# VHH binders against q9fdx1, part 26

Target 1, 300 residues: q9fdx1
Amino acid sequence: MEEDGSDWGGLAPEILINIISRLTIQELWTGPMFVQKSWLTVCRDPYLWSIFDLEPWFDSYPESTHLWSPEFEQKVDLMLRSVVDWSEGGLTKIRVRHCSDHALSYAADRCPNLQVLAIRSSPNVTDASMTKIAFRCRSLKELDISYCHEISHDTLVMIGRNCPNLRILKRNLMDWSSRHIGSVPTEYLDACPQDGDTEADAIGKHMINLEHLEIQFSRLSVKGLASICEGCPKLEYLDLFGCVHLSSRDITSNVSRLKWLKEVKKPDVYVPRSGDVAQTERYGHWRLYDERFDIQAMRI
Below, E stands for the ipSAE of ESMFold2; O stands for the ipSAE of OpenDDE; V2 stands for 0.75 times the mean of E and O plus 0.25 times the DockQ between their complexes.

## First folded at step 15 (VHH)

Design T1 (framework vhh_7nfr_2; at its last fold request DockQ between E and O 0.03; V2 from the best seeds 0.00; counts 0 for: pae E 19.0 > 2, placed apart)
Fold by ESMFold2, look of step 15:
Structure T1 (fold): chain B 300 residues (1-300), chain A 125 residues (1-125)
Amino acid sequence: as target 1 above (300 residues)
Amino acid sequence: QVQLQESGGGLVQPGGSLRLSCAASGFTFDYYYMYWVRQAPGEGREWVSTISDSGGDTYYADSVKGRFTIARDNVKNTLYLLMDSLKSDDTAVYYCARETWEEFWQGTPYGMDVWGQGTQVTVSS
């Protein structure tokens, strides 16, 4: 976060950074980069880009099928690649959704100091880019790969072996028993991993320093839970919401020896879900709406 | 100042070819998806084509597939539209446009924040 001795156009660096840090990512992309030469230098300063966090924007946006399009994925990849370049190796936290192996592999090669990686709902991230993360980003403390259904237990093994500082793992799955028509494609819901005990075993065998684990809707059995509790003695928080194959007795008998445990979220009775299948083209979405543009939005 | 300037329009006979150019300045061109949009007399604007930041991915409206080719030169900061087998229905003002995240964050499919002034293409039989 801290870098000594830069020229910030005559302003004290702390003052200028405070002004720019209050701008949204969108405002930075459209405004300071194009307004003044000194601002262009500041916007590309590695200190400004030590943290890249899109989660507030995703939390405020309505769910929509276009978020699952290849075109949206490319925009997220573009933003991530740009921030990686501007960080010049100083990026420590990435929180995005809907990125791909291409941008993540690019980040892995260039961001060795990465401590936080959250890539929720990224269907085109696989073990390929995650293997590079494991080997290149060895300072990782927090990993969120929730809803990344093309990532397997192999990533958990590789991360556990190569990232000894990992303290927070989130590997939540979507409710695999429910269909939701809204913004989430049906094929993506159907691809949800079913191999809960294998993932639990990887966690228990390789992530001894975990303090916080979320595995909502995992299909792990009591065997998987036992592996986690035996292998992760430092757990303080355990989220088992939606783990339908675990009883309260299973949980109590296995977590009783976790000396540091402060909270367990127990499996819940499955929550009813609404929705019917709706016809939506998943790629080429531009064609679905390619009749006329909104002229008011298209003016300079 | 961020600027887009189209050129290369003109009068052409049916079946002819044109190449449109769009010169970009004032921004980092190779980080943006770029678009061509056209507007025929008395009609709304119609999306024509999209090209990715690297130029590796291209997309076309059904009305121009196989006849038009979008391209870019990231060294010269220039976007192109190569138009073949022109028809009278292709008569329009052609605009280049740059992507934005503003409309994107409001749930619209794509937004465009910078436009050129347009170049007239007329196909007369």
Scores: ipSAE 0.000, ipTM 0.100, lowest interface PAE 21.2, mean pLDDT 74
Fold by OpenDDE, fold request of step 16:
Structure T1 (fold): chain B 300 residues (1-300), chain A 125 residues (1-125)
Amino acid sequence: as target 1 above (300 residues)
Amino acid sequence: QVQLQESGGGLVQPGGSLRLSCAASGFTFDYYYMYWVRQAPGEGREWVSTISDSGGDTYYADSVKGRFTIARDNVKNTLYLLMDSLKSDDTAVYYCARETWEEFWQGTPYGMDVWGQGTQVTVSS
């Protein structure tokens, strides 16, 4: 910060709030909070912290393995916890990546008005903290838990039972596309513990008001799809990209039941007919088709 | 001048205890999260513990959880690390560090801009 000799210390709080409200999260954490006590006080005004959204930064930041480090996770947790404190219960939207149960549980206990929770690529968020979210944040409308491997179908059940206003669910799974290779730890990329049909059943049984569903690269079968289509009659958007166990016929047959469906994204891969070549392992299969996928289109 | 100075290190037997101190000067101590980091011979730096600006929140590496306690006295501008049940694997130079967020936004997981000189902790029978 070029020490421009201008003594900003004497600004009226109202003016300062106005100025600070226009700053990005990055700008706030790199400057005003450390100027003086009065500035810090203003920076921590609850008015400024109804929304905590780091997605713009993540989207602009190059893919890196550093984002998956424990140290990075800790910092995200620290920041989220601070924001939760400053919000004084007024936080309605959280969009972060690489947080853990530590911060999420903290948020769950203190953000009863949370409507949007996006925590994609959070390897250490588990059913434990998500259960708290389900019980404490009952106003939840949007949930993005994509690429979270420690969240199971049990969370989906709990969310479904406790969050009747849920309209948007994103539960995309990792693929071996070039977008993840080199940035995501290989061990994590290979670890897909989710059962597609079990999760599909949970969604179909408990999320009747769902309007938007993304389950990219799920291993769900036609049975799972049927469960979703039967249980979620209000679906307007369904993303089945990368669901290699679903045939075009299966998709068409089942989604026809959805009267409000506006858009369905289908797998862009050849699915062999029953009796043909044994389907390769999920990731192995995708390696073969990686060059055929538009990486940009797959960015969520 | 912004400065951190560690003290309290030494030789201790396994199962023993030590108390490290870090004296801060040249900056508003209570504005910053503070860190303990250690470096064993031939190894990289390892995060040990973090404490919030007010001292209300504390964080620990799994390797030291339940054995180490981080604390701070904002009146004395001093950071502490209470180390109990010390193990041979705890042998390292221990550093105190001040948090910075500048590096975070650049994708660097370690956001510390001020470091002490370190204090040697040796756990040996």
Scores: ipSAE 0.586, ipTM 0.781, lowest interface PAE 0.8, mean pLDDT 88
ESMFold2 (binder alone), look of step 15: mean pLDDT 83; pTM 0.832
OpenDDE, look of step 15: ipSAE 0.519; ipTM 0.743
ESMFold2, fold request of step 16: ipSAE 0.000, 0.000, 0.000; ipTM 0.134, 0.114, 0.099
ESMFold2 (binder alone), fold request of step 16: mean pLDDT 82, 81, 82; pTM 0.826, 0.821, 0.824
OpenDDE, fold request of step 16: ipSAE 0.560, 0.583; ipTM 0.764, 0.782

Design T2 (framework vhh_7nfr_2; at its last look DockQ between E and O 0.04; V2 from the best seeds 0.00; counts 0 for: pae E 11.4 > 2, grease 24.3 > 24.2, placed apart)
Fold by OpenDDE, look of step 15:
Structure T2 (fold): chain B 300 residues (1-300), chain A 125 residues (1-125)
Amino acid sequence: as target 1 above (300 residues)
Amino acid sequence: QVQLQESGGGLVQPGGSLRLSCAASGFTFDYYYMYWVRQAPGEGREWVSTISDSGGDTYYADSVKGRFTIARDNVKNTLYLLMDSLKSDDTAVYYCARETWEEFWQGTPYGMDSWGQGTQVTVSS
C-alpha cells in the first residue's frame, strides 16, 4: 500500500497562511513546522507570534513532577526564545510556566512592547531577569509571578517604579494544601518566600494604579494590608485567600478604605491575635492532623 | 528514513579527550535542535548537551559544563561533541538525538529521538 504522501508542498502561500493561522500552538509544533521549508517559513511569520500563550495547555494538563524537571524547563525556554525570535519584537503577551532566567532575559531584551507577562511556577526566574523586564518592558499591564520563589520584593519595587501601566498583579504563594502535594518538589514548597509585609509595602508604595491584586497565602500582617489599601486606592479586586495572619476585623477595617473594591476574597482560616503563639512550623500542625486521622480510622 | 549514526567513542584515560561525531540523514538537519545523551551501565539516559538549529545556542548539563563542547556542521549534516578532561563518571554509551516536541506536549521531559546505536566511551585508568 503506497502511502499516498499527499504532496501538500504545492499549496499557495495564502492558503497555507490561512490554514496555519487556525492551528493551535501544539499543532504547529508537532507537524507543520517540520514538513518543508515553505511551511516553516509561514509558521515563523511574525504575525503569528504576537501572543504566546501556553496557559490553556497547562490548565488542561495535570500537575506532574515532570513539569518541574530541568529538561522540561529547557524545552520551555527553547520554545519561548524561538517565539521571541519569530515575533521580531512584536510579542505583546507571554503566558508560560516553568521558564528560567535564560529565556526571560532573552525576552526582556527583545520584547519592548510586552503588555502581559505570566510566568507562574518558574522556580529559576530570579531578580536578575525580572529587573530586566522592569526596565525594558515598561508597557507592562499584567504580571503573574505566582509560585516564583526566587523573585523578591526588590523586583516588585523595580516593576512598580518602571511599569506605571501595571493594573494586574498576581503574586500567589503555594499552598501546602492537597493540590500541590506530590506534584511539586517538597524542597521548592519549603522555599516559599516569607517577606509578606515587605512585599506588601513595595506594592503599596510603588503600584498606585493596581486594579487587581492576588496575594494568596501571603504571610502579610495587618500592617502590610494597610500599606496596600493606602497605596493602591484603585483596587477593584483583592484576593487574600490563605492569608492566615489577617483577622476578619483587620480585613474589614482596611478594605473599607478602597472605594472601588468590587470583590475581596478572604482567608478561610484566621489566626487568633492571642499572645506569642510560637511560629508553628507551617507543616507541623497539618502533619499532626493527618496522623490523628489515620489513627482514628484504624480503631474502627 | 531518519538516521543518526554515532562514532568516535573509545577507551581513554582520565584527563583525556575524545571527539564524537553523529552523521545525520533522512531529514532536514538544520531545522532541528540536536542533543547528546548518554547512558551509563545500570542507569537511565542522561542529557548531556543541546545545540540550536543554527548552532548559535548551546546548553550543557552541570556535570559536563566547562569540559564538553557541542558543535554542528549543517553543510555536512554532522553533530559533534568535544569531550575534554574526561572522568570515570563519563563512561557511558553516547547517543545523538533529534529534537521532537511530541513528548513535550505529553508532559514528559525528553523530547528527542535517537536512531543510532550509540558509541561507547570508556574512561579508565
Scores: ipSAE 0.416, ipTM 0.684, lowest interface PAE 1.1, mean pLDDT 85
Fold by ESMFold2, look of step 15:
Structure T2 (fold): chain B 300 residues (1-300), chain A 125 residues (1-125)
Amino acid sequence: as target 1 above (300 residues)
Amino acid sequence: QVQLQESGGGLVQPGGSLRLSCAASGFTFDYYYMYWVRQAPGEGREWVSTISDSGGDTYYADSVKGRFTIARDNVKNTLYLLMDSLKSDDTAVYYCARETWEEFWQGTPYGMDSWGQGTQVTVSS
């Protein structure tokens, strides 16, 4: 009855539901669901599954190439489909990485009240599932499609047209973080989209209520920035880190019309001359513009 | 089904060299960090070396650093361990292992989820 100093099975169901409702997805899958049968019944309660958020796990887990494998993707897809079923239409927030069109299409069909969708680093999500999301999940307030290189500007157009409540968009194209050095496949980095002005135009034309925009490492020009600033007058936060085609003058002249702007991140990027191979691989599509880094690394 | 098959072990003199191979199948080899571990008679398994998915990063236990070289061929799905300057202390069964991703479900920080059958390395004068 006791399991190494704890006994969760002796609690009244309503008290147990209150305790379990405060657990993360990781704690649910490692604890109550696998310890006792009575907790398994409680853990499938639809009240527990309005939010599916794997970001705490991803933030604490060392990035590894196996996370980019088809086998891992299938596990994430299976978890998402299971939570969709358990939520019985009540799912409002999804934050995952490495999922695919299969799970997102399934969620789009069944979760009309979705408000948050974050699917960072999902190379097998395309405009197909995102079009379904746009048409069926019209209450969407936050979208994070950072590092999803098979998603095009068409998704941005469809989301902008169909999701008028969208306030947060994250479309970062390269992960500059050093925490995950060496784990991202090189071919994925090389596939990074190169047409930043088309995406910027889609944002500016269709996302009038946007308050928070991140487009790190976009290759937009001053024309794209102008479109965003004219079309998104409610912007409070703008992250332009790594946007190599913008100068401080370009930024200053265009953001001056943004009455509510509280923070802008500059595109100031310098490729280190150190032997950091992971940063070189992650910055691969811009590598040719900093031959000093490549020359220096080869000389060592 | 994950399959790992080690080969290349044998008898060698102190100071000699050996090249171990590990043929991998049943999974997407170039997506996983790979390991060599060894087990001396009556002892627990000891980590020897790690190589990243691309082969760009390598790590070694202090006991073998400078003497052993881990390598991989992602076209042939094969892991290698080049062992130089062998000592009697290197006598063990050597296993290749795949990086575990089961930490997510098991709540442990690191581990390995698949092992080969091992290959014997014996260093005697």
Scores: ipSAE 0.000, ipTM 0.315, lowest interface PAE 11.4, mean pLDDT 76
ESMFold2 (binder alone), look of step 15: mean pLDDT 79; pTM 0.794

Design T3 (framework vhh_6fv0_2; at its last look DockQ between E and O 0.02; V2 from the best seeds 0.00; counts 0 for: pae E 12.7 > 2, placed apart)
Fold by OpenDDE, look of step 15:
Structure T3 (fold): chain B 300 residues (1-300), chain A 125 residues (1-125)
Amino acid sequence: as target 1 above (300 residues)
Amino acid sequence: QVQLQESGGGLVQPGGSLRLSCAASGFTFDYYYMYWVRQAPEKGLEWVSTISDSGGDTYYADSVKGRFTVSRDNAKNTLYLQMNSLKPEDAAQYYCARLTWEEFWQGTPYGMDSRGQGTQVTVSS
């Protein structure tokens, strides 16, 4: 039975654009682009590529080790680079996961009007590409670099110095209790950055206009928190979930300085008392606790 | 019907060179990213190289980087793999495959379909 494929080839480009503009990114990449050459041309219209957002797909897709494979990273990189080309400099929002320096550097050089960059769970994004982002994408308003272990405090400094319009920063770290266990490579989990106070200082010193900050599971101390609260007076939202080195007292005393604070998420995990065994290994320590204590009992 | 046909394999001494070809038919070749993968005896499929639809971007596994070069001729619907400085570890059945975006979204490891019969590469003194 020859599937009577409706000959849509005769539609005017303007009509096609209107139809295609209503499709999700996923729909675009799974169907129309490969129907015929004319459709591909229309799908590559810069008008369609001012925003590149894969987060809805990632949210619907279960976490798996496959997503952390080099092969998957390559696919994401190729896709992102293609979108950058098709946008002809008009790309303003990028929300992806598992990209690398290869794609991000490419984007940095070609997307001067970028306002939103979300690159969660990108293990091979480093300071090299992020420095380029800082210098080339000065209109940045939102940055999500959660679970990116190769990005350092130096990048935060560069972003702060060069992106004065930054209002939202998400720098969450992976936790042992989260969705990441069993799906994220153990080696990557163990390589989580440990420079909580240094990053906090960078944020406090250079990101004065922040309104929204997420630093889940940071190991920042009360000193780091003080730096943030002093340096970011416009904070409205602060997420400190999983910050185990902060006591309730520490949080209360410092966030009181924030006049515009609307919401603070506090650590909902056990905070070790002073003198308890030094948390040498981020996840090793929690494993010990899990063996001795009911996880439910450790929730504050 | 989508068809991929690999050729160019053979017996070569360590340090030697081979050039593989893949003839594509039954689909619009220049719409697809193309892959080379290989399978050694008693081993799983291993990714070797990827080239973009236009040929502008190329990627290589660490094991072959600097030795292998992927290219394509879209006018001829042909994919190539130049293999230099071959090692015994490179001995495998080599396959070409295309990347479909459907497979991408489905989470297929290599995102490839319509793989051919392959061509055998043997590296032996």
Scores: ipSAE 0.020, ipTM 0.463, lowest interface PAE 5.5, mean pLDDT 81
Fold by ESMFold2, look of step 15:
Structure T3 (fold): chain B 300 residues (1-300), chain A 125 residues (1-125)
Amino acid sequence: as target 1 above (300 residues)
Amino acid sequence: QVQLQESGGGLVQPGGSLRLSCAASGFTFDYYYMYWVRQAPEKGLEWVSTISDSGGDTYYADSVKGRFTVSRDNAKNTLYLQMNSLKPEDAAQYYCARLTWEEFWQGTPYGMDSRGQGTQVTVSS
């Protein structure tokens, strides 16, 4: 029998039906999820917009370079801004990909009760909008900034200082293997952040209540891991998959103090760290860009 | 097993009306949103209308809004589509379908969970 009473992933049934009905007629990456406000006019209850979660859609959708286009980003931004408006300040969870500083800055100003922010693979989100999130959305409990290469350790410092209730942090980096070739722009793969110890230090110094940490493919060394383990005593889950500069012995010795730890994902390969100067040069470029330019100030 | 049987199609003049029916069996009908899709010759599927499990909420494609009315009778396990002011562009094979989370999650075309053979609507003067 095919009787389903399952949860619709937190989206209102009326909105899910509209989204589904449009997706089967148009290409998914250009499709009706980004239409004008016509589908929003059928939703009257701001509580139905307390959660805006596109991850089930993204999980079922094949990765492609079109998702990285400015046109797709603009559609995600427009939809997020519309949901922010309808929520009337009640939005508590946002899970999207490929948004920008424009939509996040708009949400930060209007959604003070935000508890979950996941913005995986958002190349045009920078420390600028994340600083607003840190100051305006102080109830944040979960942050996923995986694959956001224009976000630096400064965001981690600001979030840690201003969002003391943060329990879950995901800062996964892209696997350098061939699995991303053809679906992620090659220049984006090449721009991946390299300074894992500076980010690890920010986490360890400022996120004392962290229970769940994912930093897959980070280039942190045992120094960075030690900072995390010392500064985050409540960790229950630690994902170090692909952290090639950590040996199994380094991991075992450092996580031994974490009395609540239930699971550690270890890397399969150890490569002694050798390229700190090269990593600093690429990361330093991004910091210099942040200091020299205010992207919001240059927009009309 | 899930079965859906469409009926009520036919030939109509531009500006005319038809009422489509969809008889459902093999599942608890009033637990599910139901929808209509259509397919013109050599074209892809186009969503037409959706109705909530209780029938209290209805949704329409812009191309049919104001002309078509979706309804359901949960006591008879039947979905309806009243089509008024028909245009040549409305000519298609019409299908009803049950909306499931599995269909949504997999991103498959409407009707892939289950649908009948459809009912043909032809509009010509």
Scores: ipSAE 0.000, ipTM 0.135, lowest interface PAE 12.7, mean pLDDT 75
ESMFold2 (binder alone), look of step 15: mean pLDDT 78; pTM 0.794

Design T4 (framework vhh_7nfr_2; at its last look DockQ between E and O 0.04; V2 from the best seeds 0.00; counts 0 for: pae E 9.0 > 2, grease 24.8 > 24.2, SAP .6681 > .668, placed apart)
Fold by ESMFold2, look of step 15:
Structure T4 (fold): chain B 300 residues (1-300), chain A 125 residues (1-125)
Amino acid sequence: as target 1 above (300 residues)
Amino acid sequence: QVQLQESGGGLVQPGGSLRLSCAASGFTFDYYYMYWVRQAPGEGREWVSTISDSGGDTYYADSVKGRFTIARDNVKNTLYLLMDSLKSDDTAVYYCARLTWEEFWQGTPYGMDSWGQGTQVTVSS
């Protein structure tokens, strides 16, 4: 048995913590967690688990129907609950997809210092767990609930009332990228919220410190936009891509009073209404979005 | 039922080369990171190498880096370990395994329930 200094299990704990804190979740799988008991102890150090971010993995992973299965959701929930336990209340940032109310309710009870919550494409997250997040995680400054169709305007009201430091809200309703279209269940698309003005009103009335807003494919009217612009004077970024009920005039007149505004993405999308068989076959994947998002109406 | 079958071991002279194979069945092979471990007589298991689910990322223990190459064929559901510049210290039974999220989160290292028979590699001296 020969020691050459390459055995990570023999390193001082503070050096191991420094090395491990730079590893991705995938790199943790390959080495330190499954080498020696001392690595297992260090890998579960609460300091290491202040951030849990699976978005790089999801960005590189091929979309498939498996990601929408209950089995996959249970794996994500298990990971999140384990990290919550290991963090011992120190978790400040969560970025996952396909989690459920069970894991979020668990996190809400145990992570009062949460600042970032991103849960894109989580069809089994509802207002129930999100209300709990609003009441228990009052330091929240970034929320991404894009593609979470069982969340309603009630969550936006509760978050706005209870999380005064919220600066970033992402509430996109359709993933324009084609990566997800072929694998997305039709039941999920059927649940998509359609009342954009009620959500816009909740944002405008309760999120005065908002600096960054994304509401791609919201069905808000100029009334909703006016509420947002009046109620969110600190906006620097506003993403209105796919908001087919807004005209260029509506946008220009309402954003002109936003002193800090640096960027507006306008509702600029085209999908053929319908057409010949060849045209229909080329754009057939858009049919599910046409009825739910009214993307055939280009008003800008 | 998860099944892993290692093969390709044998007796090799120091400095020689050997190619190990691991045939996998009973699971969706391209969903999983795969890895090799080895166990010499009278020693515990030692991690050797890991490869990502796509094959795009590879990782090696310091003792084998630059000499061993891990690879996979996701069409044939087969994991490989190409071993060059073999030393007497490389003598061991080599096992392949899949890495699961359950193993990571449950703290059960090396997934003992999914081990194959292993393949013996012997470097004469």
Scores: ipSAE 0.012, ipTM 0.241, lowest interface PAE 9.0, mean pLDDT 77
Fold by OpenDDE, look of step 15:
Structure T4 (fold): chain B 300 residues (1-300), chain A 125 residues (1-125)
Amino acid sequence: as target 1 above (300 residues)
Amino acid sequence: QVQLQESGGGLVQPGGSLRLSCAASGFTFDYYYMYWVRQAPGEGREWVSTISDSGGDTYYADSVKGRFTIARDNVKNTLYLLMDSLKSDDTAVYYCARLTWEEFWQGTPYGMDSWGQGTQVTVSS
């Protein structure tokens, strides 16, 4: 049975564009681009590449060690660079994971109108490429650099100074939660940045227009929180989930200064201010809590 | 039918050079990013180098950076790997592969397919 390969080759380019415009990014990359030369040309139309969003795919894909491999990173980088080229400077939103400085620097140089940058879980994105983003993408409104361990507070300062339209910042850190255990390399989990107060100060000093801030599992102290609350008066949403060095009292006292605050996510677990025991071991504290959290009580 | 055929491997002394070729047929060659991978005895496949569809962008593993050069001729449908300053650790079967986006989205390790038998490179004194 000769599979009647429907000769789609005769469709007018305008019709093809209409059809292709209805496809997801995933669908575009898995099929139409490789059907024939005419389809590829249409798929590379700049009109199709004003937004590059892979988050729906990542959300549907289970966390795995494979995603953290150099090979996967390379694929993401290649894809991002291709999209940047095809967009001809018209790219306004990038939402990806597991990209590197190589691709991000490339994008920074060629996407002056970028408004949204989400690069969650990009271990090899550093201050080098992010500085370029800060200087070249001044229209940035949303930034998600969650689980990027090589980005420092210096980048936050540069972003704050150069991106006055920033309204949303997501800087969540990885937790030892069950979600990341087994899927994220242990070495990367252990390399989580510990400069919570320094980052908080950078945010408070330079990001005055923030409306949405996520800093899950930050090790910021009450001092850091105070800096944020004083420096970011327009905050409407604040996520402090997993911030174990903040007490309920600390949170209540400082967030009360935020007149526009609509929602605050609080840590579920508070570390009792007992004495200076610098519990250096990120995982040691949670072991103590696991022993106390009778998993049996949650089955009721 | 998609076909990739590697050639150019052989026995070479440390410090020597080899040129690998990969003849591609059965698909539109210039639409695909192409890869070289290698597999040493008893080890898994290792990525070596990548080249973009147009040849404008090249990427290398740290282990081969500065020594290997990937190139392509889209008129001849041929992929090349120039290997200089070869080391014993470069001993492996070398495969050429194309990126398949289907495999990419399925989460396969390399997101590439290889249809050739590979070519043996042996670096020995």
Scores: ipSAE 0.018, ipTM 0.364, lowest interface PAE 5.9, mean pLDDT 81
ESMFold2 (binder alone), look of step 15: mean pLDDT 78; pTM 0.794

